# VH-VL binders against Uncharacterized protein B0228.1, part 30

Target 1, 207 residues: Uncharacterized protein B0228.1, of Caenorhabditis elegans (q09220)
Amino acid sequence: AVVTPSIENHKMENASVTISKVPISHRPRGFTAGSDSKKLAVQRFKLLISDFLSDAQLSKSIDVAAVGMHKGKSMDDILDDVYTRLRRTLSTKQISELAKAQKGLVEDLDEKSAKLVKARVKRMIVYSFDPAAEQIHKYATRPSMAFALIAETINERFVGSVKDLIRDVLTPKEYDIFRKHYHPHIFKLDNIGNNTEAVRTTTHETF
Below, E stands for the ipSAE of ESMFold2; O stands for the ipSAE of OpenDDE; V2 stands for 0.75 times the mean of E and O plus 0.25 times the DockQ between their complexes.

## First folded at step 18 (VH-VL; framework fv_masavibart)

Design V6 (from T3 with heavy chain S100P G106H, light chain N55K; at its last look DockQ between E and O 0.03; V2 from the best seeds 0.00; counts 0 for: pae E 18.4 > 2, off the site)
Fold by OpenDDE, look of step 18:
Structure V6 (fold): chain C 207 residues (1-207), chain A 121 residues (1-121), chain B 110 residues (1-110)
Amino acid sequence: as target 1 above (207 residues)
Amino acid sequence: QVQLVESGGGVVQPGRSLRLSCAASGFTFSKYWMYWVRQAPGKGLEWVAVIRYDGYDKYYADSVKGRFTISRDNSKNTLYLQMNSLRTEDTAVYYCARGPTYYRSHAFDIWGQGTLVTVSS
Amino acid sequence: QSALTQPASVSGSPGQSITISCTGTSSDVGGYNYVSWYQQHPGKAPKLMIYEVSKRPSGVSNRFSGSKSGNTASLTISGLQSEDEADYYCSSYTEYDTLVFGGGTKLTVL
């Protein structure tokens, strides 16, 4: 559940705004998840999170994540593993795009602040996926089950919650700068239908 | 009960230092942005400083920048304001205020009673 | 930072509706949807009445509403009551990661 920023007045006893982990509603039921679950995960990732990576790159990344979760690795370690692997497979164009994004972030925030922003974003991702990872570790006896659970986890509600969480931990300025440099192609930060934030038209530089 | 309690106010001469404390209770202090807001006698509210829930980021009003330092000890559920080089214009009731777990709203839903700081020769 | 512009005072009769304006710039009120309103009675701490332009905290009367157009935010109090007599302050986030308050408005209930 996305911590609805309910500003509760004095009288509410439990006014502690807790960053609640999005509960994964789906108990791993006997998922006969075939080769289709991984594909679904890839598709959902591309649709909801980022289309920056190729299907092949995403597929391999999901493999690493699934195995890591199954083995009970921390999400932090899993992300690092995924990143390490991706670095080896990224195209020159992809590398250039990421470098440009990073450079822009540093130029606008400075190096220290840019690092902190990235770290906070990573933490929110880790925090959000921890419940899924735990479930996979506990209940996924087959890789196919892991893929299925990952695919189920990657849904509009979940991704929306993660995006909201990212926004919450950043200042508006930080968020805008982050969004400016990490374009929707790299990271789809804009939620379809959340009209509440003035669509600051960031000029997407066509890479 | 959710509450904030300021302390450390008093009368001090110009150029001196004072440290304010704000004790938080009834909520998970470490999850919230915390603010200092002051109000000079008979005047309006003035934002003074803010500190992020993790203490990494701090922002200050121009009027106090370089002289005041906001800090927090999450293990003690306490917010601090170190005030150096105090000026007569710093005379005010200083409020501790709780923000949300997110920064963007800048809404203070919980306030302390305030502590009076008087800077006079 | 220059304070947001509020009228120094407004007045109304019981049962009437009044509006308090808060005017800033594109760097604050106009740039973000992070405007809040606070009520302050004499000798008391401020109380949050509206946040994020139009959201109302729990326990706040539905007589209080907020809106924004351009660089101006507005607090509307409908069905004015004697207890509404207080000072009202607007605030806004700024592009410099700071907060700015309005100068305050004294509301008198006639």
Scores: ipSAE 0.139, ipTM 0.664, lowest interface PAE 2.9, mean pLDDT 85
Fold by ESMFold2, look of step 18:
Structure V6 (fold): chain C 207 residues (1-207), chain A 121 residues (1-121), chain B 110 residues (1-110)
Amino acid sequence: as target 1 above (207 residues)
Amino acid sequence: QVQLVESGGGVVQPGRSLRLSCAASGFTFSKYWMYWVRQAPGKGLEWVAVIRYDGYDKYYADSVKGRFTISRDNSKNTLYLQMNSLRTEDTAVYYCARGPTYYRSHAFDIWGQGTLVTVSS
Amino acid sequence: QSALTQPASVSGSPGQSITISCTGTSSDVGGYNYVSWYQQHPGKAPKLMIYEVSKRPSGVSNRFSGSKSGNTASLTISGLQSEDEADYYCSSYTEYDTLVFGGGTKLTVL
């Protein structure tokens, strides 16, 4: 029950890396279709991944993702479609916070390194969710069935393994800086623990 | 004056338990991943366990998994190692060591002087 | 217990350069940039000399350097001095979320 990444090429600081897929279980037990499953997926997303988006924004994003997965679209295309639809609903405050995080990342790294860091994080998300999207395409007979499968995928073990892979694909310095500007409001990078105050009030530092 | 001081070592019979403590001073303990590393007399270093800065994640070497428990009390700036079902091969000097802040790390920049655990009939 | 292979001993004369190897697999040294080197004098706690393959902490002499090629990491000590006589250990993160050490190398300065 541990994250077990397998890497065919050795890692280098700021270098491109080939990352092995994260194994997950795809066989659902007790599948429940409909809007209850979508609400569960929203709830789990906010708990484990990010509470930056509203329930309405997340619900629409899950609709777009479920349709894309049902149609067999790649996770890259699904994420682009979600962003395209979502950005029209972002508040001025949300836009400002995203811009501030990006500015901070660029100031602490540089423009090239900031782009690389974000690309690697996106690549790990795509890599980790692609097998689940393939299973959803194969097993969801309708888009609403995809909601339950999405909710099952968003669990503490799987999300924790994705977070560990994101840390592994970045250098310690890159991770510290990314976490400084994005965690916890935009993207939760810690697993849920017994002491939530320690997570929210502390900052990264590397040697 | 960053310092780590281990205590709680001693002589014990196989199958018994010991609890090691590591007192930290001179740094913000709650920001750091913390490690236990051991060294049998005349032998090399062996990683034992690691705990995340807030105690959420814990990882163990296969040789101790299921028998040892790492824990921390950030209000007391103290790291612990509960060692149950001790075996003669657990005989070693036990070091606590500091990793970097907030994320999982595998480099130890500050070490204690160690505490000796002897498991012998 | 040690998953990383180091030579048991290395020797050199004062002023020479020596290299200590640390060989693992793609599941540790080859797959991750979390290779560290530690120096340990008899009866003392280990001291971090190199981290993240090639980075040197503050206060460590620039005579110490690290590198990696494939599954093998290397520690190089230039301008060898009598105080460098010690045991040296490499370590690496593994795909199992564990950490492994090499068996250690005894460096003798002649």
Scores: ipSAE 0.000, ipTM 0.420, lowest interface PAE 18.4, mean pLDDT 81
ESMFold2 (binder alone), look of step 18: mean pLDDT 92; pTM 0.938

## First folded at step 20 (VH-VL; framework fv_masavibart)

Design M1 (from T3 with heavy chain Y59K, light chain G31E N55K; at its last look DockQ between E and O 0.06; V2 from the best seeds 0.00; counts 0 for: pae E 17.6 > 2, off the site)
Fold by OpenDDE, look of step 20:
Structure M1 (fold): chain C 207 residues (1-207), chain A 121 residues (1-121), chain B 110 residues (1-110)
Amino acid sequence: as target 1 above (207 residues)
Amino acid sequence: QVQLVESGGGVVQPGRSLRLSCAASGFTFSKYWMYWVRQAPGKGLEWVAVIRYDGYDKKYADSVKGRFTISRDNSKNTLYLQMNSLRTEDTAVYYCARGSTYYRSGAFDIWGQGTLVTVSS
Amino acid sequence: QSALTQPASVSGSPGQSITISCTGTSSDVGEYNYVSWYQQHPGKAPKLMIYEVSKRPSGVSNRFSGSKSGNTASLTISGLQSEDEADYYCSSYTEYDTLVFGGGTKLTVL
C-alpha cells in the first residue's frame, strides 16, 4: 500500500496588512507655542548634533528647514538652502574651523575621497530626515507645527540612528579620519550614553 | 499630450461672480501642485492662488484673499477658481499652470492658453 | 508683496550675450533657490525657461542660463537671436509661502 503523501497546499493567506488608518483625532493637543518648539529644536540640536552654530544661526536654519519641509521641499534642497544662508552668517572663526577640518580631511583622504565621504554623510542625513520632512509636509498646517515636529524628531534615538548609519556607510578608516577632523564641536558623532557608565564604577570599590 | 485648457472667462459687472475651470490632460493631475496666474492687459504676471495636489493646502495672493477660492476635482482632472465680488482690477487673462509633483518648486512647466475675464461696468 | 525688480527693457544685437537681473530680498530670492524665469511672446502664454535658479527644462536652448548672487538672480542669453525677442519674467518663493513675480523685462533684438 504505497501511501502517497498528500502535499497539503498550504494556501499562503495574503495577510492584507491593513494599514490601520491612524485616526486623525489624536492631534497632539500640546503643541507648545511655535517659539517654544523652535527653542526646543535648537536645544536638542545643540545637545545631540552640533554646538558649532550659535543659537541665532540655528534658529534661522531651523526656520528655513521648517518652512522648506512645510512647503514640501526635498531635504536635499533644504540643506542647500540652509547651507547657503549659513555661509552668509558664519563668523571668521567658524569659517576657519570648517576650512581647517576640510583641509585635514583632504590631507588624510585626498580630495576625491574626502568629497565622497562628505557626500555619503550628507546622503545619510537626507535619507534619515526625509520621512520626517514628508510627515511635516503632510500634517503640519503651519510653520509652528513644523517646529514642533522637528523638535520631536531630534531625539537621542533618532540622532543615534543617524550616527550609526553614517558609521555604517563609511569605512572605519574614513570614519576615524572624519571624526578626527570634524571635532565633536562641529559634529557630535560619539554616543552621549557611554560617558554615564564610567561614573558608576567608582562608587563600588569603597566598600 | 500634456495640456491645460482654461474656460469660464467672459464679461461681468463689478460685484458679480465668475467661476473658471481648467481641464488637465496627458498627465496624472492628482500628483501636481496647481496654480492660477493672471495678467492684466499690457501688464506683468501676477500670482493668484495655489493648491496642493490633494487639495488640503491652499494659498492666495493678498489681492484676492477672501474673494477667490481655488479648488480641484482630481476625479475630473479639473482645477477651479471661484471668483466672487469681482472688481475692475481683476480684469485679466487668467492662466492655469502646472507646478511640481509632491514638493513645491514654484516652477510652472505647463501653462494653458488663458481665459479672459473682463470686469466692466 | 512688492514685485521683484527687473529692468524694464534690455536690448542686444544678434550673436551678443545679454543679462537680465531680478532683484528681490533676503526673504525671497535671497532665501530660496526657487527662482524661475519665463519667456512670453506677444499673445502667448509664458514658457518656463529656467527653474530653481539655474536648471533648464527639456527643450530649452542651452543659450539660456541662470544664476544667483545674494538677492539678485540673473538670466543670461548667449548668442542672441531674433526669436529671443520677448518679455521675460522672474519669480521666486517667499517666506510666506507665496510667489512673487518680477515686473518683467522687454528684450529687443536690434
Scores: ipSAE 0.005, ipTM 0.557, lowest interface PAE 10.0, mean pLDDT 85
Fold by ESMFold2, look of step 20:
Structure M1 (fold): chain C 207 residues (1-207), chain A 121 residues (1-121), chain B 110 residues (1-110)
Amino acid sequence: as target 1 above (207 residues)
Amino acid sequence: QVQLVESGGGVVQPGRSLRLSCAASGFTFSKYWMYWVRQAPGKGLEWVAVIRYDGYDKKYADSVKGRFTISRDNSKNTLYLQMNSLRTEDTAVYYCARGSTYYRSGAFDIWGQGTLVTVSS
Amino acid sequence: QSALTQPASVSGSPGQSITISCTGTSSDVGEYNYVSWYQQHPGKAPKLMIYEVSKRPSGVSNRFSGSKSGNTASLTISGLQSEDEADYYCSSYTEYDTLVFGGGTKLTVL
């Protein structure tokens, strides 16, 4: 089961993995939004993706993402908005660690290759989250309702599939170098319990 | 066939207000980020403001923040710039420019002819 | 903070290649792949020549090319022609989610 990328400027060169979608058969009735859902999203992000950012930094990043998704912004714009606001709040230690990771990536590759690796990783994140962002836009009548949908999206299966896509679009050497400099402190890249066969199957299709 | 046509320019005294309009045709206006860019006589281009395709996200250059308001009416395919507390430094040709349909790439593939605003005592 | 620096003028003879530079910072030109180039003839609106550093819109001659190295973007015009005489502007997004233009370069064809 292969999903052909259809989102303009988000095309994947070698992606052939079916992406799971947020399974909403109709608009949720009684959908709850608020700080409890945002706290859950922060907790899941730190557990599955990264504890590099503080709770406050993550909370703000989720606010920016939720507003963008609710309003139907593209994932490219959402990620750019999050990054732009986040970098104003980075500590000296965080800046140093990011600079060290980037320097290592450039030293082990070259400047051009390092930028291409990062661009491919961003493209996979965009591709993976676009369907969820579309569902959030359609179903969240307020930005605060988006928090619960974001928290539901950040689960072991989905995050594992994004990590597998990142591995698939990099060469083994590129992936090993990216992992060497970013994992685990900046970005958790190990899968816990996910099956690559499950990544190829949607809830509605059999491969 | 794709067109942007600015109007509403003129001569005004400092401290006064002026409202610019930009009529769009030949494309689905409601899918595009829209921009105002200005150019003082004999000078370079300066970005002024941007508005998202649905009207909810807006940004302004520091030189105009708090004085100018960008808006759009997607039912009329029209972009607006409300210019309050005008200064002589605001004297320029004002261009309406079409951005991208999704993300803010900063690429303006369609421009209007411009409308001249002169702020003079 | 970011500002885009272009030479005030550049000149070349017909048939030559010329390059116009656009220097920013690691936080704009270096970080983003959203450098655009515009050509503006006197009394006319700008025309998009290059976007996303090196991409050419439909209808723009292959004589125009774009590139980036570090914090400097470059517009190269090969086979210079008299109609290329114009002002050229670069633009990029900044780290503050705003857009900035370079000061402009007047190209004179000798």
Scores: ipSAE 0.000, ipTM 0.442, lowest interface PAE 17.6, mean pLDDT 80
ESMFold2 (binder alone), look of step 20: mean pLDDT 92; pTM 0.941

Design M2 (from T3 with heavy chain W33E Y56R, light chain N55K; at its last look DockQ between E and O 0.03; V2 from the best seeds 0.00; counts 0 for: pae E 15.5 > 2, off the site)
Fold by ESMFold2, look of step 20:
Structure M2 (fold): chain C 207 residues (1-207), chain A 121 residues (1-121), chain B 110 residues (1-110)
Amino acid sequence: as target 1 above (207 residues)
Amino acid sequence: QVQLVESGGGVVQPGRSLRLSCAASGFTFSKYEMYWVRQAPGKGLEWVAVIRYDGRDKYYADSVKGRFTISRDNSKNTLYLQMNSLRTEDTAVYYCARGSTYYRSGAFDIWGQGTLVTVSS
Amino acid sequence: QSALTQPASVSGSPGQSITISCTGTSSDVGGYNYVSWYQQHPGKAPKLMIYEVSKRPSGVSNRFSGSKSGNTASLTISGLQSEDEADYYCSSYTEYDTLVFGGGTKLTVL
C-alpha cells in the first residue's frame, strides 16, 4: 500500500530543507503612491511572477492587497480577499486555462497530492510575504504609500527567493508536474530572466 | 562530509589589510547564503556580514561597513572577507557560517572552526 | 538601535529544567520569526540548537525547546545534564536588514 510520508520522515534525510520568511531589507523608502508606483508594481509582477492577468486585474488586486496590508490583515486573509475580487473579473479563456491546469495536475498526481502541492506553494508565499506585510502595516502612513513598498518588495532577488523555496518544498516529481501545467502562463517558475541583467559576471572557465 | 574551513588569519598591524577565505565542501554551496561571524577573545558573538547565494546582495554590520567586503566564487565553492583599515577592536576569531537555503535569515546551521585575526602594534 | 538582552548567567542542578530569556524589541524578536539559539562550549564553534523560534535541527536533543511571547524569546533545557554547561546565544534579524546576537548566557550545571 501507498504510505503518505509523515513529518518524521524528513528527519532521516542527509540534506535538510529549512523554510523561513524572507525579510524586507530596508525601512520604507518614502515613495509617494501614485500612478508611477502602481504601474511599477504591475510591471514587476508581470515580468517576474505572472502575465496571466491584465493590467486592470493586477491594479485592482494590488489595491486590495495594499489596503489589507496597511490594516494588518494576515496574508491568508489578504490572498482570500484578492481572489474573491479577482475571480469576478476573469474571462472565460482565463477560467478555461485555470481549469485545464488543475485537471492536468490532478491527472498526473491524483486529487489528494494535487491539493497538497497547491497548499505547500500557498504556504511558501504566505511565509515569504508576512514580514513585508508587517513592515507595510508598521511604516506605511497611508494605504497609498503601501503601493511603493509593494513595488519595492516585488524585485528579482525577493521573487527569486520565493521561487527557490517553492522548488525546495516540493519533490522533483511534484515540481516538474506543477511546472508542466502552470508554467509559464499562470505562474512563472524560472529565475533571474535575461530582462533584468544582460551580463554582470562571467569569464572563460574550464569544462 | 559537510564542512567549512577558514584560512588567512594572522597577526597584523593596525591600518593594514587581511583577506580571509572559507572553503566549502559536501553541499551545494551556490544554494546557500553565507555569513561571517566574529568573536573577540572572552567576548560574545558578533555578526559581520552576509552574502546572498548568487552574490547579488551583501549586508554588513555598522562596525565594519566601508572597511570590509564580503564576496564569493560559486565556481570554487569559496567565501571571502577582505578586511581593510584594520583596528585593534577587529581582533577576534572569525567564523564562516552557512545560512539557510537560498534567502533565509537568523539560522547558521554549519560553522567552521574559525581563524584568529590579531590586530596589534 | 535594537538590542538583545540575555541574563549574564544561569545555573541549575542535574535533572532540572531551566529557561534562558532573550529580550529585544518589535523591530527584531517581536516583529520577526527569525530567532535562533546557539550553544558554545569553550574553545569550540557555536552549534545551532533552535531556529525560527521553536524549530529544532536534526540531531539536537528534544530536551531543548524554544518559544517567544511578545518581544521575549526563551530557550528551555529540560532534564539538565553536565554537558549542557556552555555559553548560549540568541540571535535575530532586524528591520534594518542586520543580524544581532544577544550578549550570551553562561549556564553552570551544579
Scores: ipSAE 0.000, ipTM 0.440, lowest interface PAE 15.5, mean pLDDT 79
Fold by OpenDDE, look of step 20:
Structure M2 (fold): chain C 207 residues (1-207), chain A 121 residues (1-121), chain B 110 residues (1-110)
Amino acid sequence: as target 1 above (207 residues)
Amino acid sequence: QVQLVESGGGVVQPGRSLRLSCAASGFTFSKYEMYWVRQAPGKGLEWVAVIRYDGRDKYYADSVKGRFTISRDNSKNTLYLQMNSLRTEDTAVYYCARGSTYYRSGAFDIWGQGTLVTVSS
Amino acid sequence: QSALTQPASVSGSPGQSITISCTGTSSDVGGYNYVSWYQQHPGKAPKLMIYEVSKRPSGVSNRFSGSKSGNTASLTISGLQSEDEADYYCSSYTEYDTLVFGGGTKLTVL
């Protein structure tokens, strides 16, 4: 009687990463300086995500993203729009750096695997920003509100969660290779030291 | 057909009140932010007020703040402008205009024909 | 808020291209891509011609185009026609979520 070992299908419990809903104060906010919100978003992006892009490039990218989100455009499409716009404004140096990173990734992995890794990273970013995009679409009625919500979304906790998610969806090897070639200048994946001076959330009490 | 029709304009004395109405048709009124824009005779355009699609958010130009109130009744597809403490400088053709769906882009794609308000002693 | 700066008048001959400028600050035209252009004929309501700097609404002629550089937005009308004679207004959103209009430009077709 050949006892066929029952392959227990370990149901990978999809750990539903409950991305904590950023409490969006729905209170009618008085006149806020929309430019300040956008600047804050730019600064937080540079600080927490990437300083690869110039302030001007980021500002324009945030404009595209904010409008896209408000219109209910998919995050995939928004990212593509941002990319398309950025591609036109990238410096030779920036292009070279990206090319080098890509080349390195392909060399250490292969073309197919590299593509998959990039796609997975993109998906995690999209997934993470979807709730914010939905909130913006639903509640942001003006550019300043969209910028403010984007700025609020880009915080240490959120960015940390995104990083963790990226780490979780990649194999350790893939993650190491990705981190190796996409320098912190391009992607700040390393939790380098907490010396993030408390960007004093100037609680704009004015909301 | 998408249409906005203003009403309620007329001649009033300084210090008096007037209420303007704007009837919307041909589109889902409740999805759009709505604007009032005015134009004094022989002058340029001036933004007056904006109201969110759900009526919960309102903004005013400094020139009318505290005197004018924008409101809407989505069940009646109607926009309102209550004008109190009217001044001679409030004399203008008042236009209602349709903004963007949910999002304030500052672009008005549909305009009424306007209603004239004259404030004179 | 100070009105955006437009030339008081511009003129051109039929078939020519003309450009109307709208100059603001980094807090309005230069700060955001929410510049709109309106055409207004005498005794008529304004008509949206360009929104978000360069987007054209449906039904607006492709002869109308918009651009922006720095704090200056521009409306270009190519192949000028007699019906283009009108007042043109630019507008922009501000950092305070208000709207500001330009002073208007009278376009004359010679």
Scores: ipSAE 0.021, ipTM 0.599, lowest interface PAE 6.8, mean pLDDT 84
ESMFold2 (binder alone), look of step 20: mean pLDDT 91; pTM 0.929

